VH-VL binders against a5use3. Designs and how they scored, part 25

Target 1, 222 residues: a5use3
Amino acid sequence: MVIHAIVPVKELHRAKQRLARVLDAHERRALSLAMLNDVLVALSYSPVSRIIVIGRDVETGHTARAHGAAFVIDQSAALNDALHQAAADIPDHAAALVAPSDLPLLGAEDVIALTCISGDKPGVAIAPAHDGGTNLLLVSPVVGWTFLFGPDSLTHHIAAARQRHLPVHLLRLPHLERDIDDIDDLIWLAQQPGDTSAQRLARMFLERKGAQLWQSSDMPPH
Key: E = the ipSAE of ESMFold2; O = the ipSAE of OpenDDE; V2 = 0.75 times the mean of E and O plus 0.25 times the DockQ between their complexes.

## First folded at step 8 (VH-VL; framework fv_rovalpituzumab)

Design y3 (at its last fold request DockQ between E and O 0.91; V2 from the best seeds 0.83)
Fold by ESMFold2, look of step 8:
Structure y3 (fold): chain C 222 residues (1-222), chain A 117 residues (1-117), chain B 107 residues (1-107)
Amino acid sequence: as target 1 above (222 residues)
Amino acid sequence: QVQLVQSGAEVKKPGASVKVSCKASGYTFKSYAMHWVRQAPGQGLEWMGWINTYTGNPTYADDFKGRVTMTTDTSTSTAYMELRSLRSDDTAVYYCARDIGWGMDVWGQGTLVTVSS
Amino acid sequence: EIVMTQSPATLSVSPGERATLSCKASQSVDSYLAWYQQKPGQAPRLLIYDASYRATGIPARFSGSGSGTEFTLTISSLQSEDFAVYYCQQWYDWPYTFGQGTKLEIK
């Protein structure tokens, strides 16, 4: 099947605000771009035929183009509106894969597994998020689909699929279920196997913060 | 190739309304939001608001809320701005401009609206 | 609302010289800053976006710098066509406010 991936990207200055307690605006921006890079790398090695990044930042556009992805200007901050805008250019018969930009441990094997569980047939495959939301959504065909990301989106997407008489497949991917929202999440990310751009930054930031904490408290890092 | 062509100059009396059109060509109209900006004689630029051309939803600056309506006609690739209850201090050149997320890269030629008794 | 303040209001400079125009934001706007040039009777023209990138077709003598609250537009070796009014505009959050302008005129 023909799969078009949509990667919606939040305005960088609004991203990762919960990390503002520990990372400054420049660091949060860098982390967001590194995560986007990691998602685009994973998608580039997956069976998707086209990647569409939708966002509103110059550097988001540069990152998209560096990976051969199309870049669409997001006209609003509303996620589901952005997804529908990006999906407007997907042929009716094609599949859409929605992958958030902040999945730093996404690998091509995750996308492959999601496509395999659907069997290349009409249907909806979902990787649930930890909070009753949706981390990955594959819809085949995309025509007539309404994106319902947000609170309880797993339930809403399952219901939408059933109303369209599409089979629903769930694939739990625990390594994608942890949000990077606080210092403990950064530590966890830094400790996971791998060498993604986000992991390298997390390790660098924690080394810097350890030095700063040491200077402030005489306490050793970690 | 990319251009925005606005409707012609207008002379209005206080209390009237004006509707300025902005026809886009050379690009996919629904892919870029449209801003409206005005400039009174001898003064600077004033942002009036913008419209999402994919959804049709406008956002207005507070000073114009209640007096302005921004709309689109996607079949003709045209944006509209209507300003009601005109006052003499609404005399200005009104511009449409294409949003690219980090600037307004294409501007209409401007429409002079003169409000006089 | 984020207030953008430009200085000076008028800058008198001779052709061939360097002009430096300032733009100050009432809050940090990171790098979300654009510069426009406007000649009499014309629409504004985008010069600089994201604080420091030149728009397509803008000569290299135009450069932008700054971040946070302080921004500078520099025009090296002024040409006759550069005498115009210059506006900054923040793109951090709507309303996307403009500075009041700096008129660059022949000394």
Scores: ipSAE 0.724, ipTM 0.867, lowest interface PAE 1.2, mean pLDDT 91
Fold by OpenDDE, fold request of step 13:
Structure y3 (fold): chain C 222 residues (1-222), chain A 117 residues (1-117), chain B 107 residues (1-107)
Amino acid sequence: as target 1 above (222 residues)
Amino acid sequence: QVQLVQSGAEVKKPGASVKVSCKASGYTFKSYAMHWVRQAPGQGLEWMGWINTYTGNPTYADDFKGRVTMTTDTSTSTAYMELRSLRSDDTAVYYCARDIGWGMDVWGQGTLVTVSS
Amino acid sequence: EIVMTQSPATLSVSPGERATLSCKASQSVDSYLAWYQQKPGQAPRLLIYDASYRATGIPARFSGSGSGTEFTLTISSLQSEDFAVYYCQQWYDWPYTFGQGTKLEIK
């Protein structure tokens, strides 16, 4: 199965706004880029044939190209419209993997697990979020698919798959289910195993803010 | 070569409408949004709005809402801007320009629209 | 909307000299700032994007700096072809507003 990964990236100045009480604009921007880097690293070690990053920032473009990913300029503020734009040049028979850029703990093994559970036959594999959203979406084939990210996207994607008579596979990935929205989330991220770019930044930010840090010698999963 | 070619100059009476075309070549039309900017004689640049060339969805500046319509024809790689209820202060050179996310890197040659009684 | 203010309105400089143009935003636009050059009877040309990156084909004598609310376009050694009107534009939020322009003329 040929898989094309799509990484939608929100405008950096609009990203991680929920962390505005904890991090300044520069810190939020840095964290967003670090997370993007982590996602791209994970995908680069995954059985993905092509990576497509869609966004509107110069630094997002630089980051994408540095990882050998294609960069598409986002024309829409709506995530689903951006995803369709990014998927425009994906062959109809190919699979599409949607991986948002704000998954700092994404590893290659997660993508492999998702691909394995889906198999080589037509189908939809989803890694659900805690809030009823979608963290990862694998669709095969991508032709005719409508992306339905947003509130209750898990239910919507499942329904869409069923309407197309495609089998649905769910994969729970607990380490991806926690959004990074507040200081507790940053602390949590910093305390998880591994040493991703986002984790390193989280630890640095917490140190600057006088929070106690827990260090791990574990390398990030690939 | 990447270029935008606009339609010719227009002379209109107050209350009339004008539709300016912008034909793109040398690149994938649907990969870049299109902006419209106007410039009154001896004045600065004024952003009018832009259109998503993939979806066809436009976004207009508040000053033009209700009077402007931006559209695209993907089969001909052409963007259109229609301005209605023209008045004398609409006299300007109108530009289409390609969006690259952080600037407008390719501009049309401009279309002079003159509104006079 | 974000208001962009350029200064001075007119700048008179001799060939070979340094020119410094200012652009100020009514609120922070981070680095989302572009500079354009426009010569009489021509469409604008992109010079600088994201405050400090030169567009393709732009000579090294052009440089952009700044962030937040204060931005500067610098021409290190003015050439005869550099006398034009320069505009800044913010790309932080809609509408993507322009400054009123600075006319760079020969002294």
Scores: ipSAE 0.915, ipTM 0.953, lowest interface PAE 0.5, mean pLDDT 95
ESMFold2 (binder alone), look of step 8: mean pLDDT 94; pTM 0.949
OpenDDE, look of step 8: ipSAE 0.865; ipTM 0.927
ESMFold2, look of step 10: ipSAE 0.721; ipTM 0.868
ESMFold2 (binder alone), look of step 10: mean pLDDT 94; pTM 0.950
OpenDDE, look of step 10: ipSAE 0.839; ipTM 0.915
ESMFold2, fold request of step 13: ipSAE 0.639, 0.681, 0.681; ipTM 0.852, 0.860, 0.857
ESMFold2 (binder alone), fold request of step 13: mean pLDDT 94, 94, 94; pTM 0.953, 0.954, 0.954
OpenDDE, fold request of step 13: ipSAE 0.915, 0.914; ipTM 0.953, 0.952

Design y4 (at its last look DockQ between E and O 0.91; V2 from the best seeds 0.00; counts 0 for: pae E 2.02 > 2)
Fold by ESMFold2, look of step 8:
Structure y4 (fold): chain C 222 residues (1-222), chain A 117 residues (1-117), chain B 107 residues (1-107)
Amino acid sequence: as target 1 above (222 residues)
Amino acid sequence: QVQLVQSGAEVKKPGASVKVSCKASGYTFKSYAMHWVRQAPGQGLEWMGWINTYTGNPTYADDFKGRVTMTTDTSTSTAYMELRSLRSDDTAVYYCARDIGWGMDVWGQGTLVTVSS
Amino acid sequence: EIVMTQSPATLSVSPGERATLSCKASQSVDSYVVWYQQKPGQAPRLLIYDASYRATGIPARFSGSGSGTEFTLTISSLQSEDFAVYYCQQWYDYPWTFGQGTKLEIK
């Protein structure tokens, strides 16, 4: 099958706000761009034919073009509207893969697994999120699909697939289920095996914050 | 070449309405949102709102909410702005401008609307 | 809403000299500031976006700087065509407010 990946990117100044206690605006912006870079690298080694990044920041556009991805300017503040806008240029018979920009441990193997479980037949493949949401969504064919990301989106996407008589395939990818939203998540990311751009940056930020953060987070009581 | 061409000047009486058109050419109309900005004589720029050209959904500045309607016709690559219940202080040049995410890079030539009794 | 305040209201500068125009935001807008130039009888022209990037076709004598709440447009070696009104606009959060303008005039 022919797969077009869509990577929606939140406005950088709105991203990772829960980390504002420990990271300044420049650091949060850098982390968001590093996560985008990691997702684009993973997609570039996967069987997708084209990557479409949709966002509203100059630096997001620069990052997309550096990876050979198309960049579409987001005209709305709504994720599902942005996805429909990006999907407008995907041929009706092709598949769409939605990959959020904030999956710092995404690997090409995850995308390959998702594409293999769906096969070359019409259908929907989903990697669920921990909170009843959707981390990865592959829809074949894309024509007529309505994106329903948001609260309880796993249930909504399953229902949408059933309404269209499309089989649903679920693939649980536990290493993608932890969101990076607070200091403990950042520490967890830094401690995971691997050497992604986001991991390197997390390790550098935590080192710069010194022993106080490590003592606060990981110092056991006697 | 990329350009925005607006409808001609209008003279209106208080209480009337005006509808300004903005025809786009040289680019994919549905790929870029459209802003509307006005400028009273001798005054600064005032943002009125913008419209998502893919969905047709507008967002209006509070000062104009209830009096303004922004629409698009994608088949003719044209944006419209209608301002109702005109007052003398609505006398201004009205501009359309293309959104590129980080600024307005192409502007229409402006449409003078004069409201006088 | 975020208020953008420009100073001075009018700046008189000789050709060939440097002009410095200020724009202050009522709250942090990170780097999300845009500068426009408007000559009499013309539509505004995009000069600078994201505080410091020059738009396509803008001469190198125009430069922007700043972050947070304070921003500056600098025009080095002023040319005759540079005498105009300059506006800043924030793109951080709705509504996208403009400053009131700075008129740059020949001294």
Scores: ipSAE 0.560, ipTM 0.817, lowest interface PAE 2.0, mean pLDDT 90
Fold by OpenDDE, look of step 8:
Structure y4 (fold): chain C 222 residues (1-222), chain A 117 residues (1-117), chain B 107 residues (1-107)
Amino acid sequence: as target 1 above (222 residues)
Amino acid sequence: QVQLVQSGAEVKKPGASVKVSCKASGYTFKSYAMHWVRQAPGQGLEWMGWINTYTGNPTYADDFKGRVTMTTDTSTSTAYMELRSLRSDDTAVYYCARDIGWGMDVWGQGTLVTVSS
Amino acid sequence: EIVMTQSPATLSVSPGERATLSCKASQSVDSYVVWYQQKPGQAPRLLIYDASYRATGIPARFSGSGSGTEFTLTISSLQSEDFAVYYCQQWYDYPWTFGQGTKLEIK
């Protein structure tokens, strides 16, 4: 099936607000962009035909274009409205993959796994979040679909699929379920295998924070 | 070329309503939100609100909530702004402007609305 | 609401000279600041977005800088067509407020 990926991106100043105690505004912006970069890289190596980034920030647009993704200016104040806006140019018969930009460890293999479990027939495949949300959503075909991201979105999307008599496939991806909200989460991210942009940035931030917390000579070696 | 063409000047009495139109051309209307900004004579710019041209959902500045209604007609690529319960201090040039995510890059020529007894 | 305060209200500068316009936000607006130019009888024109990016077609003599609460628009060498009113705007939070404007006039 033909898959179009949609990557919604919040305004950078609104992203990663839960990290405000750990990271300043600049650092949070950088981390968000790094995560976006990583998501776009993952999608680029996946069987998606087109990537659509929807957002408002200049840097988000630059990042999208740098990866060959289309950039759509977000006109909405709500995620689901943005998703519908982004999906407007997707052919009715095509599939839509929604991949939020703040998935720190998304890999191409995750997308492949999701597409495999869904198959080539009409259906909905979901990677659930740990809190009852939706990390990834694959819908085929996209025509007539209503995005229902938000609290309990997993249940809502499943219900929507059933109302349309579409089969539902669930894929648990534990490595995508941890939110990055505090310093422990940053440490966790930095300690995971791989060398993504977000991981490198996390490691750098930790080093800086360590330098601040430990008077120069007291910082433990890496 | 991208352009916004607004309706002509209006003269209204206090308490009346005015509806200004803004016709877009040269681009995909639904791909860009539309802002409304007014400017009283000799004064600065005042942001009134904007409308999502894809969904039709508007967001108004608090000062205008209850008195303003922004709408769109996608079939004609036209945005509308209606201001009700007009007062003398509503006398201004009203602009529509295209949103590009980080600014307003294309503006209408403006519509003068004069409110006088 | 976030208040944008521009200074000075009026700036008198000779052609060929440097002009520096200030815009201050009542609270941090990150880099979400836009500058517009407006000439008499005309609609505003987009100059700078995201505090420091020149819009398409804007001459290199225009530059923007700043972040947080302090922003500056600089015209390195004033041309005759640059004398106008300049407005800053934030879109960090609703409502997306404008400064009161700085009138750049010929000295």
Scores: ipSAE 0.703, ipTM 0.872, lowest interface PAE 0.8, mean pLDDT 94
ESMFold2 (binder alone), look of step 8: mean pLDDT 93; pTM 0.941

Design y5 (at its last look DockQ between E and O 0.83; V2 from the best seeds 0.79)
Fold by OpenDDE, look of step 8:
Structure y5 (fold): chain C 222 residues (1-222), chain A 117 residues (1-117), chain B 107 residues (1-107)
Amino acid sequence: as target 1 above (222 residues)
Amino acid sequence: QVQLVQSGAEVKKPGASVKVSCKASGYTFKSYAMHWVRQAPGQGLEWMGWINTYTGNPTYADDFKGRVTMTTDTSTSTAYMELRSLRSDDTAVYYCARDIGWAMDVWGQGTLVTVSS
Amino acid sequence: EIVMTQSPATLSVSPGERATLSCKASQSVDSYVVWYQQKPGQAPRLLIYDASYRATGIPARFSGSGSGTEFTLTISSLQSEDFAVYYCQQWYDWPYTFGQGTKLEIK
């Protein structure tokens, strides 16, 4: 099965807004790019034939190209429209794997597992998010598919698959289900096994923030 | 060579409508959004809106909502901007410009629209 | 909308000299600022994007800097062809508003 991966990337200045209490704009941008890097690395070691990154930021484009991924300029404000735009050049018979850029712990083995559970026959494989969303979506074939990311996207995608008489396969990937929204999430990310770009950055941020908190709250050692 | 070629100058009376065309060549038309920007004589640049060339969906600046319509013809790689209920202060050079995600990198030569009684 | 304010309105500089143009945003736009050059009777030309990246074909004497609300376009050594009107534009959010422009004229 030929798989084309689509990596939608939110505008960097709009990414990780929930972390604004912990990280400044520059730090949030850096974290988003680090996560994108990690996703692209994971995909590069997976059985995908092509990676398509869709976004609007210079650094997103640079990152995509640095990993040998195609870069599509996002013309849409809506994620699903962007996904359709990115899928435009995917052969009708090929499969599409949608992998958001903010999956800090995505590994090649996750993609492999998803492809294995789906098999070589037409079907839809989904890695659900914790909130009823969709972390990963594998659709084969991509032709005629309508992306339905957003609230309750898991249910919507399942319904769409059934409407098309496609088998649905679900794969729970707990390590992908935690969103990075606050300092506890950053701590969690930093404490997970591995040494991804996002993890390294999280560790650095925590060290920095810890140092700042120490300097602001505690008297310097005499 | 990437280029945008716009339609010729227009002279209109107040209350009339004008439709400017912008023909793209040298690149995949549907891969880049198209912006419209105008410039009154001796004045600065004013963003009017842009259109998603893949879906055909436009987004207009508030000042032009209700009076402007942006469309595309993918078969001819042409973008169109129609401005209705023209006023004297609509007299300007109108530009189409290609969106590359972070800037407008290629511009049409401009179309002068003169609104006079 | 985000208001972009350029200064000065007119800048008189001699050939070979350094020119510094300012652009201020009414709110933070991070690095999402674009600079254009426009000569009389011509369409604008892209110079700088994302505050500091030179567009393809733009001479090295042009440089952009800044972040947040303060941005600068610098021409290190003015050439005769550099006398024009320069516009900054925020690319942070639509409407993608322009500054009012700075006219760079020969002293």
Scores: ipSAE 0.885, ipTM 0.937, lowest interface PAE 0.5, mean pLDDT 95
Fold by ESMFold2, look of step 8:
Structure y5 (fold): chain C 222 residues (1-222), chain A 117 residues (1-117), chain B 107 residues (1-107)
Amino acid sequence: as target 1 above (222 residues)
Amino acid sequence: QVQLVQSGAEVKKPGASVKVSCKASGYTFKSYAMHWVRQAPGQGLEWMGWINTYTGNPTYADDFKGRVTMTTDTSTSTAYMELRSLRSDDTAVYYCARDIGWAMDVWGQGTLVTVSS
Amino acid sequence: EIVMTQSPATLSVSPGERATLSCKASQSVDSYVVWYQQKPGQAPRLLIYDASYRATGIPARFSGSGSGTEFTLTISSLQSEDFAVYYCQQWYDWPYTFGQGTKLEIK
């Protein structure tokens, strides 16, 4: 299976706004770029043959090119339009993998697992999000697919697959189901095993703000 | 090389409409949004709106909503801006400009529209 | 709508000297400021984006700085071709408003 990954990136000043309660604009921008870097690292060690980053910031473009990814200018700041724009360059017979830029614990093994459950045949593989959305989407073949990210996107993508007579495979990846939206999420991220760019920044920001990283009782359930 | 070539100058009476064209060359037209900006004689620059060249969906500045229509023809790599119900204070040079995500990098040569009785 | 205010309206400077042009936003626009140069009868020319990055082909004598609400374009060692009108523009949110311009003229 030939897989082209699409990584849509929100405008940096609009990203992680719920963290504005605890992080300033510079810190939120740095965190967003670190998460993008972590996603691109994970994809580079996976069986993906090409990575397409779509966004509107010069720093997003620089990060994409540093990992050998193609960079496409997002004209709409609307996620599904951006995905369709990026998919236009994917060969009809190839698969598309959509990986959001804000999955700080994504590893190559997650991508490998998603590709394995779909096999080498037409189908749709989804890693669901906690809120009824979609964290990872693999569609084979990409031709004719309609991206329906947003509220209740898991249900909408399953329906779209059925309309195209494509089988659906679900893979639960609990470590990816947590969004980083508030101080408790930052604490949780900092306390997880690993040393990703986003984790290093989360640890640094929390220590500078005096947060306790070693009291697991303050950690959300995940 | 990247180039935007606009249609020629126009003279109109109040109440008429004008449609300005902007022909793109040297790049993939559908990969970059297009802005329209105007400049009254001796005045500054005024943003009118943009159009997504991949979807054809425009976004208009509030001051022009209801009077402006922006379209594209992807087969000819051409953007259009139509301004209706012209007034004398619509006399201006109208520019198209390519959106590269963080700036308008290439501008058309401008189209003078003169509105006079 | 975000208002961009430029100062001064006109700046008279001798060739070979330094010019400093100011642009103030009515609210924070982070680093999302663009600078353009416009000569009479010509379209604007992109100089600086994201407050401080020079566009391709722009000489090193042009530099930009600032964040939040205060932004500066600096032109060192002015050349004869640098006397023009300069506009700032916020790129934070549409409508992407422009400042009213600063005319840089020979003293």
Scores: ipSAE 0.668, ipTM 0.850, lowest interface PAE 1.5, mean pLDDT 91
ESMFold2 (binder alone), look of step 8: mean pLDDT 94; pTM 0.945

